# Designs tried in a protein design chat: VHH binders against Inositol-pentakisphosphate 2-kinase (IPK1). Part 28

Target 1, 281 residues: Inositol-pentakisphosphate 2-kinase (IPK1), of Saccharomyces cerevisiae (q06667)
Amino acid sequence: MQVIGRGGANILIDYGDPTWLWRCCIRWPDLLSSNNSYTIKNISYIKDYVEPLLHGLLCPMYLIDVDIEAIRPILSDFILNLDDKVVKVIKIKNLTNNTSNLILNNHFLKSYCSQNLQTVILELKPKWLYYDTDYCRNCTHNAFKGRGTKYCYNQLLMNPAHLELIFGECNIFPVKFKDAMHEYLRNDNNIFKILYDLQKKLTKNTTPISDIKSINDVNDEHLLLMTLRDVTCFIEWNSAENALHVNIIDVDLKPKEKWTHWTKTYSQLTSSQKIYHTSNK
Short names: E, the ipSAE of ESMFold2; O, the ipSAE of OpenDDE; V2, 0.75 times the mean of E and O plus 0.25 times the DockQ between their complexes.

## First folded at step 18 (VHH; framework vhh_enristomig)

Design t6 (from r4 with Y100H S109H; at its last look DockQ between E and O 0.51; V2 from the best seeds 0.00; counts 0 for: pae E 3.2 > 2)
Fold by ESMFold2, look of step 18:
Structure t6 (fold): chain B 281 residues (1-281), chain A 120 residues (1-120)
Amino acid sequence: as target 1 above (281 residues)
Amino acid sequence: EVQLLESGGGEVQPGGSLRLSCAASGFTFDDHFISWYRQAPGKQREWVSVITSGGDTNYAESVKGRFTISRDNAKNTLYLQMSSLRAEDTAVYYCARLGHVYGYEPFDHWGQGTLVTVKP
């Protein structure tokens, strides 16, 4: 049993099952019970608010109970007080396999390929596909951060050929996979269009970030919009089917306290050198 | 059993060059992707480069144009030619057969690493 991934608030644990992983919240390093309480609230949020919007695309996940004694050696490194006999864990589908090789890694894209070149997996974060500003939020934010990013997921909505910039000079991808991706991007049901439409609908029905003045201005629709702006998409291709299988993860409930970060970032970008491009608004 | 042994690390001045080697045994080297990773003190391991069985390569953005990965299948050896070295390249460098994997224990096949120090 080992930790195989860590984000800011969660760890992924390989417990010996090739199909499933355990996703454990570690956001509150002082008390296990605090993390358990959040996990229960989070799974309810996902099932009540996120899953209905992402019908069929959400990575399979289930709440389970794990005996503390089975997981104590791992959790002791992350949580000071293991004050419950049960750990609330999200069992989540393992979307990769044990023979995948990382072949491309940049800020918003990790790509994996099986050794025999028959499977490709993209792990990508589209971020703000729709924005209510006249500048591109993704590109302006990347420039503000000093990133050398040469691509933008919003541009795929305009032109599937933008995919070549996203893959850059990497020549490891099979041509058949690249062709499948181009076909997928021409389909109006691709994940980028779906997320764009969801972000657009929520943006038009939600108070703009510029108008948020206190935590009391943050409602459930703001939280949901920010969740959808931060999802991770897995796109798996296999040569036998020559088909893409798409799953979305990282749909966790955002804390309302993040509003100060969101408004700060908005202010910083408003005063920054802005990046404009043709948009699919 | 699979073994990967790195060598060629050392101290070098900024702007200098260094060549790392990774000797592989216990598997059919020709048929596998092989990667370089590095880990600076106190930081997580990061991917540096990969070379496929067919010789195609890719690199992390931070090292593109400065590092070159290559392989000699007759000698079962992987190389990393590093040039224009910077202080931030200081790290222990590892070769790895499978890279990032899920679902099993052990997860990776790593060497012991070789230390590269770029003097300030």
Scores: ipSAE 0.395, ipTM 0.761, lowest interface PAE 3.2, mean pLDDT 86
Fold by OpenDDE, look of step 18:
Structure t6 (fold): chain B 281 residues (1-281), chain A 120 residues (1-120)
Amino acid sequence: as target 1 above (281 residues)
Amino acid sequence: EVQLLESGGGEVQPGGSLRLSCAASGFTFDDHFISWYRQAPGKQREWVSVITSGGDTNYAESVKGRFTISRDNAKNTLYLQMSSLRAEDTAVYYCARLGHVYGYEPFDHWGQGTLVTVKP
């Protein structure tokens, strides 16, 4: 058993099953029971509100109980007080092959491939595909953060050729994979379009994040919108089928308390240098 | 046992060049992807470059055009030629088999790393 990934809110654990991983919440580092409570709410949220919107694209996942003694050696590094006998864990499908190799890694995109280059996987974070400002939210934010990102997922909605900027000068990608991706981007049902439309709909149907003044102003649409703005998409291609398979993960319920962070970020970007793109609204 | 040993680090002036080496043992080297990573002080470890078993390469955006990864299968050795070095390239450089990025991995196939310091 080993931790194979860590984020601010979760860790991924390889517990010895090639098909499945354990996703454990560590958002509250002080108390296990707090993480457990959230995880229960999170799974319900995902099942009831997120999964239906994604029309079967959600990565297979479900809640399980893990005995604390089985996972204590790992969790003790992340959670101070292990006050429950059970750890609520999201059992999530492993979307990467055990033999996958990392071939590209930046802030919003990772890519993996098999040893024989017959399988390629993209792990990407599209973020704010829809924005209601005259500037690109993603690009502006990236500039503000000094990330040096040279591509924008929003541009894929208008220009599939933008994919070349995303791939960069990577000579590892098979031509057939790239072609498949270009074709996929021309499909109105591609994952970027789906997320764009969902974000647009929710944005139109709720008050702007910038108008939130207290936790009481945060509604369910806000939470869902912010979830969709932070999803991770996996796109898998294999040479045998020459088809693409999409799975979406990281669809977690956002704590309402994060509204302060959202509004702060908005204010920061309002006063920052704007990066503009052609509108696809 | 998989073993990786980095070498070639040192102090260099901005604009300078340095060549790192990684000696691999304990596995069939020519069958595996091998990657370079680096960790700057106070920062997370980041992926730098990868080379496939077939010799194809890719690079992080921050090092493209400046760094060159290569391998000598006969010597079971990975190389990283660094040029036009910048202060922000200062880090401990690691080589890793398979090229996976783990947030936490107790049994990583990493070497001990080699320190590269870029300063006037």
Scores: ipSAE 0.587, ipTM 0.827, lowest interface PAE 1.0, mean pLDDT 92
ESMFold2 (binder alone), look of step 18: mean pLDDT 80; pTM 0.805

## First folded at step 20 (VHH; framework vhh_enristomig)

Design k1 (from r4 with F27S V101T S109H; at its last look DockQ between E and O 0.71; V2 from the best seeds 0.00; counts 0 for: pae E 5.2 > 2, unsure alone 62.6 < 65, grease 24.7 > 24.2)
Fold by ESMFold2, look of step 20:
Structure k1 (fold): chain B 281 residues (1-281), chain A 120 residues (1-120)
Amino acid sequence: as target 1 above (281 residues)
Amino acid sequence: EVQLLESGGGEVQPGGSLRLSCAASGSTFDDHFISWYRQAPGKQREWVSVITSGGDTNYAESVKGRFTISRDNAKNTLYLQMSSLRAEDTAVYYCARLGYTYGYEPFDHWGQGTLVTVKP
């Protein structure tokens, strides 16, 4: 078995099954038990709060126990003290695609295409599709960070022609893929509209970030809202079917301690140059 | 299995030019996409450019207009022509044929790379 991928808080392990992978939390490098405790909470959170909101868009995930001795050679590189005899891992479906290569990497967008040009994968992070400020949170944050992003996922909701900015000047995308994406966005059940509506509903029902003064002000609905603002969406197109398959990942429970980062970012944007759209609604 | 070997790195002054090469061995790569990546000291690895089997190209915004990717299928070689080099282009450069890993960064699938240093 071997590690085949690493995210910010997790590693992805190929254990020899072609259908499934193990996703193992390494967020707390000091203690295995801390990672195990989180994993249990995380899967319960996903099943109880996220799956009902995103029906049919989440990949199957299952909590399993792995004996520490089976995985110790791998985990020893990431966790200092393996203080539990069992590792809690999440078994996820194997969606890896070794025939596609990265062809476009803009902030919050990676695009992949197969060598025969018959498969396109978009990896998108739509971030704040809904915002209750008069300025666009996505564009203002991108400008604050000095990013050269010329597109905005919120603007896709106003005009599907905005997709041309997402495709950019890249000539690799097949015309049939572009047409399929335009048709997808004309339908009100597209993933951007779904996430927009969810973020809007949760924003109206939660305490504004400006009012969070301590960790005790962070409630479950705020954590859920921040989860939905940080999901990754995969849109896969295949020429043979000429159809889109859409999945969402990165729906993990946010640690409450992240509130200091959220309030810091809010303060920075409040004092920065703001970006406005001619229509915010 | 295709083995990819980077070369052509070195020291150069700002505004200078350098050409990197990526040689394939063991099989031809004329029906495959191949990309350049780079990793600056203390930073995460970033995608730089791609060329398709048909010769179409794309570039990261930070290098557009300054870098040109090309391929010579007869020589089984990929090139990155870099011009108007800046201090921020200092990095180890890698060529790779990387697959998609479910949104995760591939873990330790990189060769030695070739170092490009742009003098201050």
Scores: ipSAE 0.214, ipTM 0.669, lowest interface PAE 5.2, mean pLDDT 84
Fold by OpenDDE, look of step 20:
Structure k1 (fold): chain B 281 residues (1-281), chain A 120 residues (1-120)
Amino acid sequence: as target 1 above (281 residues)
Amino acid sequence: EVQLLESGGGEVQPGGSLRLSCAASGSTFDDHFISWYRQAPGKQREWVSVITSGGDTNYAESVKGRFTISRDNAKNTLYLQMSSLRAEDTAVYYCARLGYTYGYEPFDHWGQGTLVTVKP
């Protein structure tokens, strides 16, 4: 058993199953019970709100109980007080079952491939595909953060030819993969379009995030919208089938307390250099 | 188990060049993708470059046009030719066969790395 990945809120644990991983919340480093409580709430949230919207696209995952003694050696490094006898863990499918080679690594775009290039995976964070401003939220934010991102997921949605900005960043991509991606983006049911439409709908049906003044102003639509703005998409291509498969992960419930961060970011971008793209309608 | 050992690090002036080596032992890596990573002081480890088993290469944007990855299968050695070095290239450099899972930083066994310091 070992930790194979770490994020700010979660760790991934290889517990000896090649098909499945344990995803354990470490958002609250002080107390295990806090993480457990959140995980329960998170799974409920995913089931009730996210699954209906992204049905068939979510990475297989489900809640399990792990005995603390089985995982204590790992968790002791991340959580100070292990005050529960059980750890609530999300059992999540391993999307990189085979040895994956990192061939492209940007902030919101990573790519992996098999040794023989028969499998290519894109790991994408589309972020704010829909924005209700005249400037592109993603591009503006990237600029603000000093990121040298050359592509825009919103522009990918609008123009599949924009893929060339991504493909130009990696000469390792098979031609068939590139062609498959071009075709996929021309499909009205591609993941970017789905996320765009969902984000648009939620944006139109709730108060602006920027108008939130307290935690009490945060509603379920806000939380869902912010979740959809932070998902990670895995697009897998295999040469045998010459088909694409999409899995979505990182659909976690956002803590309401994050509203201060959201509004702060909004203010920062409002006063920053604007990067303008085609306005979304 | 494949063991990787980095070498070639040192101090160099801005604009200078340096060539790193990664020697594999225990097995050959000629059929594998091998990458260079680096970790600057106070920063997270970042991917730098990769070379495929077929010899194709890719680079992080920050090093494109300046760094060249290559391999010598006969010597079971990976190289990173660095040119036009900048202060921001200062880091410990590692070679590895790593991927990412779910966007998280991978935990794996790393070699000792080799320190590259770019300073006047």
Scores: ipSAE 0.481, ipTM 0.787, lowest interface PAE 1.1, mean pLDDT 91
ESMFold2 (binder alone), look of step 20: mean pLDDT 77; pTM 0.778

Design k2 (from r4 with Y102H S109H; at its last look DockQ between E and O 0.70; V2 from the best seeds 0.00; counts 0 for: pae E 3.8 > 2)
Fold by OpenDDE, look of step 20:
Formats: structure tokens, C-alpha cells, sequence
Structure k2 (fold): chain B 281 residues (1-281), chain A 120 residues (1-120)
């Protein structure tokens, strides 16, 4: 058993099953019970709100109980007080294997492939696909953060030819994969379109996040919207089938307390250099 | 047992060049992608470059045009030719045969690393 990944809110644990991983919340480093409580809420949230929207696209995952004694050696490094006898863990499907290689690494886009290039995976973080401003939220934010991104997921949605900005960054991509991606983006049911539409709908149906003045102003639509703005998409291509498969992860419930961060970021971007996209038809 | 051993690190002036080597053993070198990573002091380890089993290459934006990855399959050796070195290139450089899990690179196929210091 070992930790194979660490994020700000979660760790991934290899417990000896090649097909499945344990995803353990470490958002509250002081108390295990706090993390457990959140995990329960999170799974409920995913089931009740996210799964219906992203039907068939979510990475397989479900809640399990792990005995604290089985995982204590690992968790002791991340959580100070292990005050529960069980750890609420999300058992999540392993979307990758240890033979896959990183071939492209950008802030919101990574690509991996098998040794024989028969499998290619894109790891995508589309972020704010829909925005109701005249400037692109993603591009503006990237600029603000000093990121040198050359692509925009919104533009990918609007113009599949925009993929060439990505593919031009890595000559390792198989031609068939590139073709498959071009075809996929022409499909109205591609993941970017789905996320765009969902984000748009939620944006239109709730108050602007920028108008949130207290934690009490945060509603379920806000939380869901912010979740959808922070998902990670895995697109897997295999040469045998010449087909694409999509899995979505990182659909976690956002703590309401993050509203201060959201509004702050909004304010910062409002005063920052705006990045506008022109039609590339 | 998979083994990777980096060498060639040292001190170099800005604008200078350095060539790193990685000796691989314990696996069929020809069949594997091999990557370079680096870790600067106080920073996270970052991906630098990859070369496929077929010889195709890719680079991080920060090193593109300055670094060249290559391999000699007959010698089971990976190379990183670094040119136009900058202060920000200062780091321990690692050779790696890595997979990935949900965006995380495993650490079980790293070498010990070789230190590159770029300073006047």
C-alpha cells in the first residue's frame, strides 16, 4: 500500500488492485472525522447532483469504509488526529496504467500514451467553457497567472481546427488519434459541448457568483457550477477500436467557504488585462 | 530491477552547454519511453522532455529549442543536451521511466539524479 498521488484535497492510494484506487480526502488535516463527514456529503452530492448531469461519463467510483488500522501508516502523514475507527474512502477506477508515458504536459492539458502508441490519453481541464462576459475567462485567468497557454478550450469547442495548436506541440501523436479527436469535436455530444451547455444553463439559472456576499448566498447551483468548472476529463483513444472514451473525475463538492476565493478571483480578473477571442472560422 | 543512473551534471555559466547521460538497466531499453525531469530547490519536480521508443521527442515549453533529448539503444543510454543554459535551469535532473496515475507520476522508476548548477 502506497500513496501514488497527492492533491490539495485528496490522496490516491494504491492498495494492491491494478483496476481500482483509493481516493482519500485530506482537506482537513487536523481531524479524520471532518474528512469522513465531507466524503459522505461529497458522495451524496455527486450521486444526487453531478451524476444526473454527466450521466455515463463519470469515472466509476463509490464510497467504502476502510479500517483505520489498515491505512493508519499512510494517513498519519496527512491527518493529525485519526479520531475515527474507519476512513471514508472513494474507491475510484484507475484510468491509467504504470506503462503509460507522459508526452505532453501543460497546465490544463496533459497527454499520455502507451509504449507502443496504441493508446493515447488526454487529461483535460476545460475550466470555464461558458462565460457571459466579452472576454474569455480562462484565457484572462491564465494571463493573469502568467501562464503561457496557447490554446483555449472554449475555442476548441467553437472551432475544432483549434486542435492544431495542441497537436502542434507534440509530434508524438498518432495521425489516427488526431483524426479521431477532430471528428469527436465535430460531434455535438462531445464533452466540451456537454460541459459548456451545463455551465451555461446553471449560469443563467442562478445569481452571479460575483454577487455572493456571504456564505448564505451560496446555493446548490453555485456549488454545482463551480464543480463543473473544475472537472478533469480523460479522453482515451485506442488504435484497435479507433474510438474515444471519456471519463470525468474531480467532480467534488466545493466547500461553501470558498466563495470568498471565488469572488476575490473574479475581482482580480475584472481589474486585469482582458483576453478576447475572435472568431476563427 | 529497473535502474537508472544519471551523470554529467556540474556547474556551468549562463549561456553554456552541458550534456547529461542516463544509463539504464534492468529492462528492455528499446521498448520504453524515457523522460527527463528536474527539480529545482524549493520547487516541485517538473517534466522536461521525453523520447519515445521510436525516437520521437517532446519538450516542456521552458526548455524547447534549447534542450535536445536523444537515446542510444545500443548503449542503453539516454542523453540530454542542454544549451543556452539559464539560472532557472538549475536543478537536480532525473532520468525516469514512468507511468502515470490520474495525472500523477509514480516515483518508482527514478534515478538518483544529477545536479546542474547554472551560475556566473
Amino acid sequence: as target 1 above (281 residues)
Amino acid sequence: EVQLLESGGGEVQPGGSLRLSCAASGFTFDDHFISWYRQAPGKQREWVSVITSGGDTNYAESVKGRFTISRDNAKNTLYLQMSSLRAEDTAVYYCARLGYVHGYEPFDHWGQGTLVTVKP
Scores: ipSAE 0.677, ipTM 0.870, lowest interface PAE 0.7, mean pLDDT 92
Fold by ESMFold2, look of step 20:
Parts: structure tokens; C-alpha cells; sequence
Structure k2 (fold): chain B 281 residues (1-281), chain A 120 residues (1-120)
């Protein structure tokens, strides 16, 4: 049993099953019980609010109890007080591929390819695909951050050929993969159009960020909108099937306290240099 | 036993050049993609470059045009030729044949690396 990955608030544990991994929250380094409480709240949020919107795209989440004694050697490196007899763990599908290497990495896209060129994996964050401002929120935010980004996922909605700008000068991608992606993007069922439509519907039915004055103004629908603006999409292509398999991750509940960061960002962008482009709003 | 051993780091003036090496053993080097990564003090480890088994390459935007990755399959050795070095290139550099897990950083998978210091 070993940790095979660490994010900001979670570790990923290989417990000996080739199909499944354990995802364990370590966000609160002082108390296990704090992490357990969040994990329970988070899975309820995902089941009640996220899963109904993302049927077939969201990997199933399974809350399980793990005996503290089975996992204590691992968790003692991350959590000071192991104050529960069980650990609340999310069992997730194993998407690892130790023979795939990172071949392209920019702020919005990590791409991986297997050494036999039979598998390509895209890990991408579309961010704000829908926005009700005249300027592009993604591009304006990126310019404010000084990122030098040459592409925008919103532009991909209007023009599948924009994918070539997203891949840039990288020539490692197999031609059959690129062809499959272009075909996928022409289909109205692609993940970018799905997320765009969801963000649009929620935006029209929620309180604008500019009108949030306190934590009490933050409701469940607003939290859901912000979750959908921050998802990660995994698109996997296998040459034998010549088919794409799409999974969405990073659908965790946002803390309501983030409202101050959202309103601050909004204020900063309204006073910054705007980036405009034609989009299918 | 798979081993990847970095060398060639050192101190250099801004605008200078260095060549890093990575000696590989314990696997069929010719069949593998190999990458360079780096980690500056207090920052996340970042991908720098990759070279495929077929010799195709790609680079992080921050190093494009200044760094060149190459391989010598007869010697089982990976190289990173660095030129036009800047203070921001100061980091420990690692070679790796890593996979990634759900967008998580690999845990306990890195060697000691080789330190590159670009003087102010």
C-alpha cells in the first residue's frame, strides 16, 4: 500500500487493486475527523447536485470506510491527530498509465502519450465556457495573470480547427488521434458544448457575482456554477478502438468562503484590459 | 532496477550555457519517452521537455528556443542543452520516465537531481 499521487488537498493511494484507487482528503492537517466530515459532505453534494447534471461523464464516487489501523502508517505523514477509528475514503477508478509521458504542458492543457503511440490522454480545464460579458472571461483573466495564452476553449466551440492552436507546435500527437478529436468536436454532444450549455443555464438562474454581499448570499446553485467552471476533463483515445472516452473530475464542493475571492477577481477584471473575440454565446 | 542519474549542473552567469546529462540503466532506453523536469526553491516541480523514442520533442513555453533535449540511444543517455540562461532557470533538474496520476504529482518518485544556479 503506497501513496502514488498528491494534490493540494488529497492523496491517491494504491492499495493493490488494479482497477480502483483510494482518494483520501488531507486538507486539514490537524485532525482526521475534520477530513472525514468534509468527505461526507462533499460526496453528498456530488450525488445530489453534480451527478444529475453529468450522467455518463462523471466517474462514480463510492464512499467507503477504511480501518484506521490499515492506513495509519500512510496518514501519520499527513495528519497530526488520527482521532477516528475509520477513514472516510472515496474509491475512484484507476486512470493511471505509468508508460504514458507528459508531452505537452501549458496552463490549460496537459497531454500524455504512451510510448507505443497507441494511447493519448488529454487533461484539460475549460474554465468559463459561457460568460455574459462582452469580453472573454477566460482570456481577460489570463491576460490579467500575465500568462501569454494563445488559445481559448470558448473559441473551440465555434471552430474545431482551433484545436491546432491548442496543440501548438507539438508534433507528437498521432494523426489518427487528431482526426478523432476533430470529429468529436464537430458533434453537438462533445463535452465543451455540454459544459457551455450547463454554465449558461446556471448563469441565467443565479445571483450575479457582482451582487454577492455576504456569505449568506451564496446559495447551492452558485456553488454548482463555480464547480462547473473549474472541472477537469480527461479525454482518452486508444488507437485500437479509435474512440474517445471522456471523464470529468475535480467536481468537489467549493467552500462558501471563496465568495470573497470570486468578488475580488470580478472587480479586478472589470477594471483591467479586456480581451475580445467572437464566441458562440 | 531502473536508474536515472542526473549530472552536469553548476553555477553559470546570466546568458551562459550548460549541458545536463542523464545516465539510464535497468530498462530498454530506446523504447521509452524521457523527460526533464525542474524544481526551483519554494515552487512546484515543473515539466521542462520531453523526447519520444522516435526523437520527436516538445518544450515548456518558458524554455522554448533556449533549451534542446536530445538522446544518445547507444550510450543510454539523455541530454538537456541549456543556453541563454536566466535567473528564473535556477532549479534542481531531474530526468524521469514518469506517468501522471489523475493530475496529481507523483509521490516518492524522484532522485536527487542536479542543481543549476544562474547567478544574479
Amino acid sequence: as target 1 above (281 residues)
Amino acid sequence: EVQLLESGGGEVQPGGSLRLSCAASGFTFDDHFISWYRQAPGKQREWVSVITSGGDTNYAESVKGRFTISRDNAKNTLYLQMSSLRAEDTAVYYCARLGYVHGYEPFDHWGQGTLVTVKP
Scores: ipSAE 0.341, ipTM 0.745, lowest interface PAE 3.8, mean pLDDT 85
ESMFold2 (binder alone), look of step 20: mean pLDDT 80; pTM 0.802

Design k3 (at its last look DockQ between E and O 0.54; V2 from the best seeds 0.00; counts 0 for: pae E 3.4 > 2, SAP .675 > .668)
Fold by OpenDDE, look of step 20:
Structure k3 (fold): chain B 281 residues (1-281), chain A 121 residues (1-121)
Amino acid sequence: as target 1 above (281 residues)
Amino acid sequence: EVQLLESGGGEVQPGGSLRLSCAASGFTFDDHFISWYRQAPGKQREWVSVITSGGDTNYAESVKGRFTISRDNAKNTLYLQMSSLRAEDTAVYYCARLGYTYGDYEPFDHWGQGTLVTVKP
């Protein structure tokens, strides 16, 4: 058993199954019980609100109980007080089992491939596909952060040829993979379009995030919208089938306390250099 | 045990060149993709370049056209030829055999100790 990855809120644990990983919340470093409580809420949230929207695109995952003694050696490094006898863990499918080679690594775009290049995976963070400002939210934010991103997921929706900017980032991509991606983006039910439509619908049906003035102003639609703006998409291509498979992860419930960060970011971007694309209004 | 040992770091003037090496052991070198990463002071570690088992290469945008990754399978050694070096290239450079990052997760496995490259007048 070993930790194979650490994020800000979670760790990934290889517990000896090639197909599945343990995802453990470490958002609250003081108490295990706090993390457990959140994980329970999170899974409920995912099942009740996220799964219905994304349907079969959601990465397989489910809640399990892990005995504290089985995982204590790992968790002791991340959580100060292990005050529960069980750890609530999200058992999540390992989407990269056959693709152990990172061939592209940008902030919102990663790619993996098999040793023989017969399998290619794109890991994408589309972020704000829908925006109701006159500037592109993603591009503006990227510029503000100095990320030097050359592509725009929003523009990718408008023009599949924009995909060439992504392909230009890596000369290792097989031609058949590129062709498959081009075809996929011409399909109206591609993952970017799905996310765009969902984000648009939620945006139209709730108050602007920027108008939130207190934690009491945060509603369920806000939380769901911010979840959909932060998902990670895995697109897998294999040469045998010459087909694409999509899985979505990182669909976690956002803490309401994050509203201060959201509004701050909005203010920062409003005052920053604007990067404009076609309006989605 | 997988081992990666970087060397070749040092001080160089802007516009200069430097060649890094990574000696690999503990696995079948020929069968694996190998990457370079770097971490500048006060910044997060970033991916620099990769070379496939077949010899194909890719680079981060920030180093494209200036850096060249190569490998000598007979010597189990990875190289990074750096040219037109800039101040912003100052970092500890790491050799890595990484599988995947899985989103925002940072990998822990198959890192070398790193070699420091300092670009200054």
Scores: ipSAE 0.178, ipTM 0.635, lowest interface PAE 1.9, mean pLDDT 91
Fold by ESMFold2, look of step 20:
Structure k3 (fold): chain B 281 residues (1-281), chain A 121 residues (1-121)
Amino acid sequence: as target 1 above (281 residues)
Amino acid sequence: EVQLLESGGGEVQPGGSLRLSCAASGFTFDDHFISWYRQAPGKQREWVSVITSGGDTNYAESVKGRFTISRDNAKNTLYLQMSSLRAEDTAVYYCARLGYTYGDYEPFDHWGQGTLVTVKP
């Protein structure tokens, strides 16, 4: 049993099952019970509000109880007080495999390919596909952070030919995979269009970031919008089917306390050098 | 028994060059993608480069144009030629046979021992 992935709020645990992983919340480093309470609230949020919007694209996941003694050696590295006998864990489908190699790693995009070139996996974060500003939020934010990203998911949404910049100068991608991706992007039911439409609808019905002045101004629809702006998409291709399998993960409920970071970022970008391009607004 | 053994690390001035080697044994080297990773003090391991069985390569953006991965199948050896080195390149460098991730961790079933590269400030 080992940790095979971590983010700011969660760890992924390989517990010996080839199909499933355990996703365990570590957001509150002081108390296990705080993480357990959040996990229960989070899975209810995902089931009630996120899953219906994503119809079939959400990665399969289930809440389970794990005995603390089975996982204590791992959790003691992340949580100071293991004050419950039960750990609330999200069992999530394993979207990776051990025959694939990382072949591209860029901000918000990782790509993997099997040694026989028959499987390709894209792990990508489209971020803000819809935004109210006259500048591209994704590109401007990347430039503000000093990222040298040569591609833009908003430009990809507008023009599938932009996919060549996403592949970059990497020549490892099989031609059949690249062709399948081009065909996928020509379909208006691709994940970028789906996320764009969802973000657009929610933006129209939520308080603009410029108008948020306290935590009490943050409503549930804004939290959902920020969830959809931070999802991770897995696109898996295999040559046997010549078909794409698309799954979305990282759909967690955002803490309302993040509103100060959202408003700070908004202000910073408003005053920074902006990146403009055609958008499908 | 699978073994990966890195060597060639050392101290270098900014702008300098080093060549790392990874000697492989216990598996069919020719048939595998082989990768370089690195880990700076206090940081997680990060992917640096990959070379396929057919010799195609790719690199992390931070090292493109400065690092060159290559392999010598007759010697079962992987190389990383590093040039224009920066302080940010200071790390322990690892070769690895397989790699995938879900989040921050990169589970490999066969890691090398690592070789330290120090670029003076």
Scores: ipSAE 0.359, ipTM 0.751, lowest interface PAE 3.4, mean pLDDT 86
ESMFold2 (binder alone), look of step 20: mean pLDDT 79; pTM 0.788

